# VHH binders against o28486, part 16

Target 1, 243 residues: o28486
Amino acid sequence: MIGIIGGTHILEIKVLKDVEETRIETPYGTAEIDVGRVDGIDVAIIQRHGKRKDKPPHRINHAANFYALKSLGVKYVIGMGSVGALREEYSLPSLIIPHDYIDFFSGVTIYNDSLVHVTPGFDEYLREVLVEVARKISSFPVIDKGVYFQTRGPRLETKAEIAMIKSFADCVGMTAGSEATIARELGLSYAIVCTMDNYAHGIKNQSIDYREIVEKAKENARECLKIVEEAVKKVWEEKIQRT

## First folded at step 6 (VHH)

Design X2 (framework vhh_etentamig_d1)
Fold by ESMFold2-Fast, scan of step 6:
Structure X2 (fold): chain B 243 residues (1-243), chain A 123 residues (1-123)
Amino acid sequence: as target 1 above (243 residues)
Amino acid sequence: EVQLLESGGGLVQPGGSLRLSCAASGFTFSDYAMSWVRQAPGKGPEWVSGISGSGGDTYYADSVKGRFTISRDNSKNTLYLQMNSLRAEDTAVYYCARGPYDFTWSGSTFDYRGQGTLVTVSS
């Protein structure tokens, strides 16, 4: 079973067959998971914002979500998300597959009642799978590495915040650093493919329109889903399928 | 051996049209996304458009959206770019590329791009 975690656009674009909606109780809370199949491969999918869009970025229960995936026997989790571009030279739309992250705000951990140190990061095997797939089938540009800066949200960043962040990161979002941290703590392999749907506040000399950002993210999510679907098949063939 | 050969460039007046072609060989054409990239004199490469292996998904840079149309004929292993309402700033060498444009290689290059075809919008 391979895990997939994404945003609200997964609910709008159906990628699963034989879908069973399930609810899993964890020590950290309840997770809502859809179990289904992609080309005959068992997958577990989480809509990180909840099925009713009731969990904004700062309220996502990352510990419950990833613990539930682990309880189903998932070892590999492929993420997808939307980010703002921090470099004016990047063309939009594009995909970025970050190799590192900066997360000062989330403070997420499954070790609330004990002291445990983990070495953070994205899983390099999954990251390489996503890069290889994207470089073959992506219809828009690919950036095969970058530093993801996580903000808390749900508000958008100010121009001053972006002016500071752009000196040491390549894209900005609200979720992937938290997901990578919790996945590592649980012993799960996690990497993410991100659509760059807009320039972050102040990168271009234009006003930011939230409705326009949402519309572009929806249009671009289809491209990301194609990458995720193909990555699932590749991980199955290389790591799970046996004689 | 992967080969890409662009054609169709030339001199055209502002507001005019051109259709570029790219003949591909040496790989299973329908398995790959394809891209058009341009480079204007004295500037770095700029992504123009991309198309999925099936042709079902197309994307464009904001600078050309609504004016250019990317398409492909998988039975002929050929990629096309229909350029309408051409402007002086569209003057560039246009390159065909296998796969998406990749910003991480040598400051915005790809593998398997062709030799290019020159488009000059002037008069």
Scores: ipSAE 0.588, ipTM 0.821, lowest interface PAE 1.8, mean pLDDT 86

Design X3 (framework vhh_etentamig_d1)
Fold by ESMFold2-Fast, scan of step 6:
Structure X3 (fold): chain B 243 residues (1-243), chain A 122 residues (1-122)
Amino acid sequence: as target 1 above (243 residues)
Amino acid sequence: EVQLLESGGGLVQPGGSLRLSCAASGFTFSDYAMSWVRQAPGKGPEWVSGISGSGGDTYYADSVKGRFTISRDNSKNTLYLQMNSLRAEDTAVYYCARGPYDFTYSGTFDYRGQGTLVTVSS
């Protein structure tokens, strides 16, 4: 079983068959998961904002989500998300598959009562799978590495905030750093493919509007979905046993 | 083994049209997204357009959107770029590329053809 975690449009995966909606109790809370098949492959899908779309980025229960995936026997989790571009030279739309992240604000951990140090990062194998798939089938440009800067949200960043972080990162979002941290703590392999749906505040001379960003993310989500679907097949073939 | 051969370039007046073709061989054409990229004299490469393996999804750079149309014929292993309302600034060598433009390694692709020159001038 391969895990998939995405935003509101993840549930529009057209090739998903035999879908069963379920709730899983974890030590960290309840997670809502859809279990089904992509091309005969068992997958577990989480809509990170909740089925009711009522969990803004700062209120996502990352520990419950990833623990629930682990409880289903998931080892590999593929994320998808929407990000703002921090480089004027990047064209929109495009895909970025970050290789590292900066997250100073979320403070997420499953280790509430013990001192445990993990080495953070995205899973190199899954990132390579996503890059290989994207470089083969993506209809718009790709950036096959970069640093993801996580903000808390749900507000968008100010021009001053973006001016500060653009020297250290390539894209900005609100979730992937938390997901990578929790996945690593739980012993899960995690990587993410992101659509660049807007330039971050002040990168180009354009207005920032949340509703416009959401609409562009919806329009561009299909490219991420295609990449995720092919990555699932490749991971299953290479790691879960198909000769 | 992989080969991409562009054709259809030439001299055209401003406002004119050209249709570029790219003949692909040495791989399963329909498995790959394809791109058109151009390089103007003295400048770096610029992504122009991309198309999915099925041909169902197409995307364009802002500079050509509404004027250029990318398409493919998987039965012939051929990629096309229909260029309308050509401008002097469209003057460039146009390259067929397998896969998408990669901004991480500026100007690099999985595979790229040798290019076809398009000159927009009187």
Scores: ipSAE 0.585, ipTM 0.826, lowest interface PAE 1.8, mean pLDDT 86

Design X4 (framework vhh_etentamig_d1)
Fold by ESMFold2-Fast, scan of step 6:
Structure X4 (fold): chain B 243 residues (1-243), chain A 123 residues (1-123)
Amino acid sequence: as target 1 above (243 residues)
Amino acid sequence: EVQLLESGGGLVQPGGSLRLSCAASGFTFSDYAMSWVRQAPGKGPEWVSGISGSGGDTYYADSVKGRFTISRDNSKNTLYLQMNSLRAEDTAVYYCARGPYDFTYGSGTFDYRGQGTLVTVSS
């Protein structure tokens, strides 16, 4: 079973068959998961904001979501998300598949009262699968590595915050660092493909409009879905289906 | 051997139109997304447009959106770029590329690209 975690548009995955809506209780809370099949491959899908869209970025229960995936026997989790570009030279729209992250704000962990050190990062195998698929079928330009800077949200960043961040990161978002940290703590392989939908505040001399960002993210999410669908098949063939 | 051969470039006046073609061979054309990329004098490469393997999804850079149309004919292994309302700023060598334009830390590369065709827009 392969895990997929995305935003509002993950529910538009066209090839999902035999869908069962499941509610899983974990030590960290309840997770809502759709279980189904993509080309005969068992998948577990999470809409990170909740099916009712009632979990803004700062209220996502990352521990519950990833623990639930682990409880279903998932080892590989493919994420999708929307980010702001921190470099003027990046083309929009585009896909970025980050290789590292900076997360000073979320403070997420499954360890409440014990000291456990994990080596953070995205899974390099999954990252390379996403890169290989994107290089073949993406209709957008691809940035095959970069540093993801996580902010807490839900507010957008100020111009001063972006002026600081752009010196050491390539894109900004609100979720992937938390997801990577919790996945690593639970022993799950996780990587993400992101649509780069707008320039972050102050990168270009433009006013930032939340409604415009949301509409562009919606239009561009369909491209990420194609990448995720093909990546699922490749992971299944290479890691789950024995030759 | 993968080959991409562009044609259709030339001199055109501002407000005019040109249609570029790219003939592909040496691979299963419909399995790949295709791109148009341009390089203006004294500038780095700029992604112009991309199209999915089926032709069902198309995307454009903001600088050309509404003026250029990308299309493909998988039965002929040919990619097209219809350019309307041309401006002096569109003057560039236009490259056909297999797959998306791939950036890595400020440099752009392609899986495979053609030799390019020159488009000059002047009065």
Scores: ipSAE 0.576, ipTM 0.819, lowest interface PAE 2.0, mean pLDDT 86

Design X5 (framework vhh_etentamig_d1)
Fold by ESMFold2-Fast, scan of step 6:
Structure X5 (fold): chain B 243 residues (1-243), chain A 123 residues (1-123)
Amino acid sequence: as target 1 above (243 residues)
Amino acid sequence: EVQLLESGGGLVQPGGSLRLSCAASGFTFSDYAMSWVRQAPGKGPEWVSGISGSGGDTYYADSVKGRFTISRDNSKNTLYLQMNSLRAEDTAVYYCARGPYDFSWGGETFDYRGQGTLVTVSS
């Protein structure tokens, strides 16, 4: 079983069949998971904001979500998300598949009562799968590495915050660092493909129209969905079907 | 076809109150978290408030906490924002959006928004 975790549009996976909605009670809380098949491959899908879209980034139960995936026998988790661009030379819209992250705000861990050290990071095998698939099928430019800076949210960053962050990172978001940390603690492989629809504050002198942001994010999410679908097939063939 | 239609905006004096409404159609309203987002002229969008599908959980930006109240009436497919103690800094176009939050610059959780309603706070 391969895990998939995404935002609002993850539930629009067109090729998903034999779907069973389930709730899994974990030591960290309840997770809502859809179990089904993509081209005959068993998948477990989480909408990170909840089925009712009621979990903002600072209230997502990352431990429950990833523990539930682990309990279903998942070893590989493919993420998708949206980020702000920190480099004016990036052409938008585009995709970025980060290779590292900076997260000083989330403080997430499954180890409340013990001291356990993990080496954080994205899984390089899954990252390479996402890069290969994206370069073959994406209509957008693909940035094949970058540093993801995680903020707490839910507010957007100020111009001063972005001026600081852009010295150390390539994109900014609110979820992937937490997901990578918890996945590593649980022994799961995790990587993410991200859309960049907008420049963060102060990167370009750009008029930001909220209507345009919403409409473009919805359209651009479809690029990530097709990449996730193809990545599932590649991971199954290379790591699961042959083992 | 999903439609969101805001109303209730207008000119109001500092310290005054205003109530915004958003009429939703084309989807099962109670299944979705809803938000209010505002955009002042020449500035980026700011998420203001969010409410769960059931109405049991509400969330607010620090800039409006204690002054604004989000609510919904699922029997009428309507979202509300009660704005009290209004300040000049609250002047913006207010948008109703389907989803709990605007994440970063991409608006990942908002798949639909309305046309907006202008709120001007001026003496």
Scores: ipSAE 0.011, ipTM 0.438, lowest interface PAE 9.5, mean pLDDT 84

Design X6 (framework vhh_etentamig_d1)
Fold by ESMFold2-Fast, scan of step 6:
Structure X6 (fold): chain B 243 residues (1-243), chain A 123 residues (1-123)
Amino acid sequence: as target 1 above (243 residues)
Amino acid sequence: EVQLLESGGGLVQPGGSLRLSCAASGFTFSDYAMSWVRQAPGKGPEWVSGISGSGGDTYYADSVKGRFTISRDNSKNTLYLQMNSLRAEDTAVYYCARGPYDFRYSGETFDYRGQGTLVTVSS
């Protein structure tokens, strides 16, 4: 079983068959998971904002989500998300598959009452799978590497905030750093493919409008979905089918 | 051996139209997304448009959206770019590329690309 975690548009996946909705109780809260099949392969899918879209970025229960995936026997989790571009030279729309992240604001951990240190990061195997797939089938430009800067949200960043972080990062979002941290703590492999749907505030002269960002993310979500579908098949063949 | 051969470029007046073609060989054409990339004199490469292996998904740079149309004929292993309402700023060598534009800090921004076809828009 391979895990997939995405934003608002993941519920519009048409490649998913035999879908069963479930709720899983965890020590950290309840997670809503759809179980189904992609090309005959068992998958567990989470809409990170909740099925009712009632969990803005700062209220996502990352611990419950990833614990629930682990409880279903998931070892590999493929994420998808929307990010803002921090470099003028990036064309939009495009895909970025980050290799590292900066997260000073979320403070997420499953270790509330114990001292445990994990080495953070995205899973290199999954990241390589996503890059290989994207380089073959993406209709967008692909950026195969970058630093993801996580902000807390739900507000968009100010021009001054973007002016600060663009010196240290390539894209900005509100979720992937938290997901990578919790996945690592639970012993899960996690990597993400991101659509760059807008330039972050102040990178271009265009005004920032949240509604426009959401509409572009919806239009661009199909590129991530087809890459995730092919990545699921590749991971299953290389890591699960032979085991 | 992967080969891409562009054709259809030429001199055209502002507001005119041209159709570019790219003949592909040496790989299973329908398995790959394809891109058009252009390079204006003295500038770096700019992604223009991309199309999925099936042709079901198409995307465009903002500078050409609404004016250019990308398409493909998988039975002929050929990629097309229909360019309408051409502007002086569209003057460039146009390259066919296998897969997406691959932005790397170091190394090439293309997997494979052709030799290009020159489009000149001038009065």
Scores: ipSAE 0.565, ipTM 0.821, lowest interface PAE 2.0, mean pLDDT 87

Design X7 (framework vhh_etentamig_d1)
Fold by ESMFold2-Fast, scan of step 6:
Structure X7 (fold): chain B 243 residues (1-243), chain A 123 residues (1-123)
Amino acid sequence: as target 1 above (243 residues)
Amino acid sequence: EVQLLESGGGLVQPGGSLRLSCAASGFTFSDYAMSWVRQAPGKGPEWVSGISGSGGDTYYADSVKGRFTISRDNSKNTLYLQMNSLRAEDTAVYYCARGPYDYTWPGSTFDYRGQGTLVTVSS
């Protein structure tokens, strides 16, 4: 079973069969998961904002989501998300598959009462799978590595915040650093493919409109879905299929 | 052996049109997304357009959107770029590429590219 975690458009995977909507109780809260099959491959899918889009970025229960995936026997989790571009030279739309992250704001951990150290990061095997697939089938330009800067949200960043961040990162978002941290703490392999749907505040000489960002993210999500579908097949063949 | 061969470039006046072609061989053409990338004199490469393996999804850089149309004929292993309302700023060598433009690939900016075809827009 392979895990998939994404925004609203993850639920539009057309090849998904035998879909069962379920709720899993965890020590950290309840997670909503769709279990089904993609080309005969068992998958567990989470819409990170909730099925009704009722969990904004700062209220996502990352611990519950990833614990629930682990409870289903998931080892590999493929993420998808939307980010703001921090480099004027990147053409939009584009895909970025980050190799590292900066997360000073979330403070997420499953270890509330104990001292446990994990080495943070994205899973290099999954990242390489996403890069290989993207370089083959993406209709968008690809950025095959980069630093993801996580902010808390839900507000967008100020021009001054972006001016600082762009010296240290390539894209900005609100979720992947938290997901990577919790996945690592639970012993799960996680990597993410992101659409760059807008330039972050002040990168271009234009006002930022949140409605436009949402519309572009929706429009561009199909490319991430194609990459995720092919990555699932590749991971299953290489790591899960037993003969 | 993967080969991509561009054709159709030439000299054209501002406001004119050109149709570029790219003949592909050595791989299953329909399995790959394809791109057009251009490089103007003295500048780095710029992504122009991309198309999915099926041809069902097409995307364009803001600089060419509404003027250029990408298409493909998988039965002929051929990629096309219809360029209308050409401007002096469109002057560049145009490269056909297998897969997407990759900003972070060391050396080449894509998996495989052809030799290019020169498009000159001048009066």
Scores: ipSAE 0.651, ipTM 0.850, lowest interface PAE 1.4, mean pLDDT 87

Design X8 (framework vhh_etentamig_d1)
Fold by ESMFold2-Fast, scan of step 6:
Structure X8 (fold): chain B 243 residues (1-243), chain A 124 residues (1-124)
Amino acid sequence: as target 1 above (243 residues)
Amino acid sequence: EVQLLESGGGLVQPGGSLRLSCAASGFTFSDYAMSWVRQAPGKGPEWVSGISGSGGDTYYADSVKGRFTISRDNSKNTLYLQMNSLRAEDTAVYYCARGPYDFEWSGKTTFDYRGQGTLVTVSS
């Protein structure tokens, strides 16, 4: 079984056959998971914000989500998510597949009173699969590396904060660093493909229109999911089918 | 078909209180988390508060926690925001939104539907 963890629009796109909706109790809380098949491959999908979209990023239960995937026998988890671009030279929309992250704010861990050191990072095998697939089939420009800066949210960053962050990162979001950390602690392989839908605050002068942003996000989610579906097939063929 | 209509905004003095309402139509209200988002003059949008479909879980931005209370009445398809101890920095257009809570992107907020907004001015 391969895991997929996505954002707002992942469940609006019906990708699974023989889908069963389930709730899994974990030591860290309950996770909602849809289990089914993509081209005969067993897949588990989590909408990270909850099926009712009621978990803002600072309230996502990363430990419950990833523990639930692990309990289903998942070893490889492919993420998808939305990020803000920190470089004016990036064209939008585009995809970025980060190779590293900076997370000073989340403080996530499954270890309450234990001293356990993990070396954080994205899984390089999964990252390379995502890059190869994206370059082959993406309709958007593909940025094949970058540093993801994670903020806590939910407030907006100031222009001064973005001016600082853009000096050492390429995109900004609120989830992938937490997901990578928890995945590593649980012994799961994790990498993410991100859509750059908008420029971060202060990068360009622009007015915000929620309706336009929503329409872009829905369109972009479909493109991203096609990459994820093809990556699932490749991972299954290379790592799971032979086992 | 989906419509959200905010009301209750106005001019209020610092330290005062105001209650915003949002009437929803065109969808099964109880199936969706709802949010309040505000945009101050010359600033980007800021997520303020969210509530689960059942009303069992509520979430607040640190800037309003302890002062604002989000609630909903699913029998009336209505969302509320009770705002107490208002400050000048709370001055903004407040939007009711059917929340996807797509905050994976810092600096901006994305929702699948929003209302037209109601202006709240906190000034002496």
Scores: ipSAE 0.000, ipTM 0.177, lowest interface PAE 13.8, mean pLDDT 82

Design X9 (framework vhh_etentamig_d1)
Fold by ESMFold2-Fast, scan of step 6:
Structure X9 (fold): chain B 243 residues (1-243), chain A 122 residues (1-122)
Amino acid sequence: as target 1 above (243 residues)
Amino acid sequence: EVQLLESGGGLVQPGGSLRLSCAASGFTFSDYAMSWVRQAPGKGPEWVSGISGSGGDTYYADSVKGRFTISRDNSKNTLYLQMNSLRAEDTAVYYCARGPYDVTWSGTFDYRGQGTLVTVSS
């Protein structure tokens, strides 16, 4: 079973066959998860904001979500997310597959009463799979590495905040650093493929209609999901199919 | 050996049309997304358009949306770019590329053809 964790549009793009909606109680809270199949492969999908989109970025229960995936026997988790571009030279729409992250704000951990140090980062194998697949089938430009800067949200960043972080990062989001940290603590392999849907505040001086942004994000999420579906097949063949 | 050969460029008047072709060989064409990338005189490369292996998904740079159409014929291993309502700023060498364009991609993975020149002027 391979896990997928996605954002706002993941459940609107119906990729699972024989879907079963499940609610899993964990030591960290309850997680809602859809289990089904992608081309005959068992897959578990979580919408990180909740099925009713009622958990903004600062209130996502990362521990419950990833523990629920682990309880289903998941070892490999592929993330999808929307990010703001911090480099004017990046083409939009595009995909970025970050190789590292900066997360100073979330403070997430499953170890409240124990001293445990994990080596942070994205899973090297999953990242390489995502890059190989994206390089082959993506209809968008692909950026094969970058530093993901995590902010707390839910507000967007100020121009001053973006001016500071663009010196150290390539894209900005609100979730992937927390997901990578919790996944590592639980012994799960995690990497993410991100759609760059807009330039971060102050990178380019242009106003975009909210409705237009939403429509672009949905279309871009579909392209990102195609990459994830092919990555699922590749991971299954290389790591799971062999008994 | 992967080979990509562009054709169809030339001189055209503003408002005119051209159709570019790219003949591909040395790989299973339908397994790969394909892209058109252009480079105008004195400027860096610019992504123009991309198409999925099946041809079912197409995307365009904002500068060409509504004017250019990307398509492919997998039975002929050929990629096309139909360019309408051409403008002086469309003047560039147009390159066919296997997979998506990426400025971070090394030359080892950048399978581009030799290019075809499009000049829009009178």
Scores: ipSAE 0.529, ipTM 0.800, lowest interface PAE 2.0, mean pLDDT 86

Design c1 (framework vhh_etentamig_d1)
Fold by ESMFold2-Fast, scan of step 6:
Structure c1 (fold): chain B 243 residues (1-243), chain A 121 residues (1-121)
Amino acid sequence: as target 1 above (243 residues)
Amino acid sequence: EVQLLESGGGLVQPGGSLRLSCAASGFTFSDYGMSWVRQAPGKGPEWVSGISGSGGDTYYADSVKGRFTISRDNSKNTLYLQMNSLRAEDTAVYYCARGPYDFWSGTFDYRGQGTLVTVSS
């Protein structure tokens, strides 16, 4: 079983056959998961904001989500998400597949009273699969590496905040660093493909329009999902079907 | 061997229209997303438009959205770009590309030789 974790529009594009909507109780809370098949491959999908879209970025229960995937036998988790571009020279829309992240704000961990040090990062195998698939089928330009800067949200960043972080990161979002950290702590392989849907505040000399960001994210979500669907097939063939 | 051959470029007045074509060979055309990318004098490549392998999904850079239309005919292994309401800033060499532009390498999986579009009054 391969896991997919996506944002607001993941469930609107119905990709699963024989879907079962499931709620799994974990030590960290309840996770909502859709389990089904993509081309005969067992897949579990989580909408990170909840099925009701009522969990803003700072309230996502990352521990519950990833623990639930692990409890279903998932080892490989492919994320998808929307990010703001931190470099004016990046084309929009485009896909970015980050190779590293900066997360000073979330403080997420499954270890409450134990001293456990994990080496953070995205899974190199999954990242290479995503890059290879994207370079073959993407309708968007591809940025095959970059640093993801995670902010707390749900407010958008100020111009001053973006001016600070753009010197050491390539895109900004609110979730992938938390997901990578929790996945690593649980022993899961995780990587993410992101759509760059807007320039972050102050990168271009335009005001940030929340409505425009939402419209572009909706338009671009399908392209990202196509990359994820093909990556799932490739991972299944290389790691699961062959054992 | 993969080959992409563009045609249809030329001189056109502002507000005019032009249709570019790209003939593809050496691969299963419908398996690949395709792009149009342009390079203006003295500038780096700029992605213009992309289309899915089936032709069902199309995307555009903000600078051309509403003016350009990308399409493909998989039975003829041909990619098209219909350009309307052309502006002086659209002057560039237009390249047909298999796969997306890769920012860090500054390259494409495969691209053609390009066709020059000049918009001049």
Scores: ipSAE 0.339, ipTM 0.716, lowest interface PAE 3.8, mean pLDDT 87

Design c10 (framework vhh_etentamig_d1)
Fold by ESMFold2-Fast, scan of step 6:
Structure c10 (fold): chain B 243 residues (1-243), chain A 121 residues (1-121)
Amino acid sequence: as target 1 above (243 residues)
Amino acid sequence: EVQLLESGGGLVQPGGSLRLSCAASGFTFSDYAMSWVRQAPGKGPEWVSGISGSGGETYYADSVKGRFTISRDNSKNTLYLQMNSLRAEDTAVYYCARGPYDFWSGTFDYRGQGTLVTVSS
């Protein structure tokens, strides 16, 4: 079983067969998961904002979500998300598959009463799978590495915040650093493919309009989803089918 | 083995139109996304447009949106770029490429030899 975790558009694009809606109780809270098949491969899918889209980024229960995936026997989790571009040189739309992240503010952990140190990062095997798939089938440019800067949200960043961040990162989002941290703590492999849907505040001398960001994210989500679908097949063939 | 052959370039006046073609061979054409990229004199490569293997999804650089149309005919293994309302700034060598443009490498899986488009007033 391969895990998939996505944002607001994942449940609006129907790629699953034999879907069963499941609610899983964990030590960290409840998680809502759809279990089904992609091309005959068992998958577990989470909409990170909740099925009602009622969990803004600062309220996502990352521990419950990833613990629930682990309880279903998931080892590999593929994320998809929307990010703002931090470099004027990047063409939009494009895909970025980050190789590292910066997260100073979320403070997420499953370890409340134990001193446990994990080495953070994205899973390099899953990242390379996403890069190989994207290089073959992506309809827009691919950025095969970069640093993801996580902000707390849900407010958009100020121009001053972006002016600081752009010296250290390639894209900005609100979720992938938390997901990577919790996945690593639970012993799960995690990587993410992101659509660059807008330039972050102040990168281009343009007003940031939330409505335009949402419209572009929805249009571009189709590219991430087809990459995720093919990546699921590749991971199954290379890591799961052979066992 | 893999071959990409561009044609259709030439000299055109501002406001004119050209249609570029790319004949592909040596691979299963419908399995790959295809791209057009251009390189203007003295400049680096610029991604222009991309199309999915099925032809169902198309994307464009902001500089060409509304003016250029990418399409493909999988039965003929041919990629097209219809260029309308041409501007002097569109003057470049246009390359057909297999797969998307990779930003960091500045390259593609496979690229053709290119066809020159000159827009002169």
Scores: ipSAE 0.514, ipTM 0.802, lowest interface PAE 2.1, mean pLDDT 87

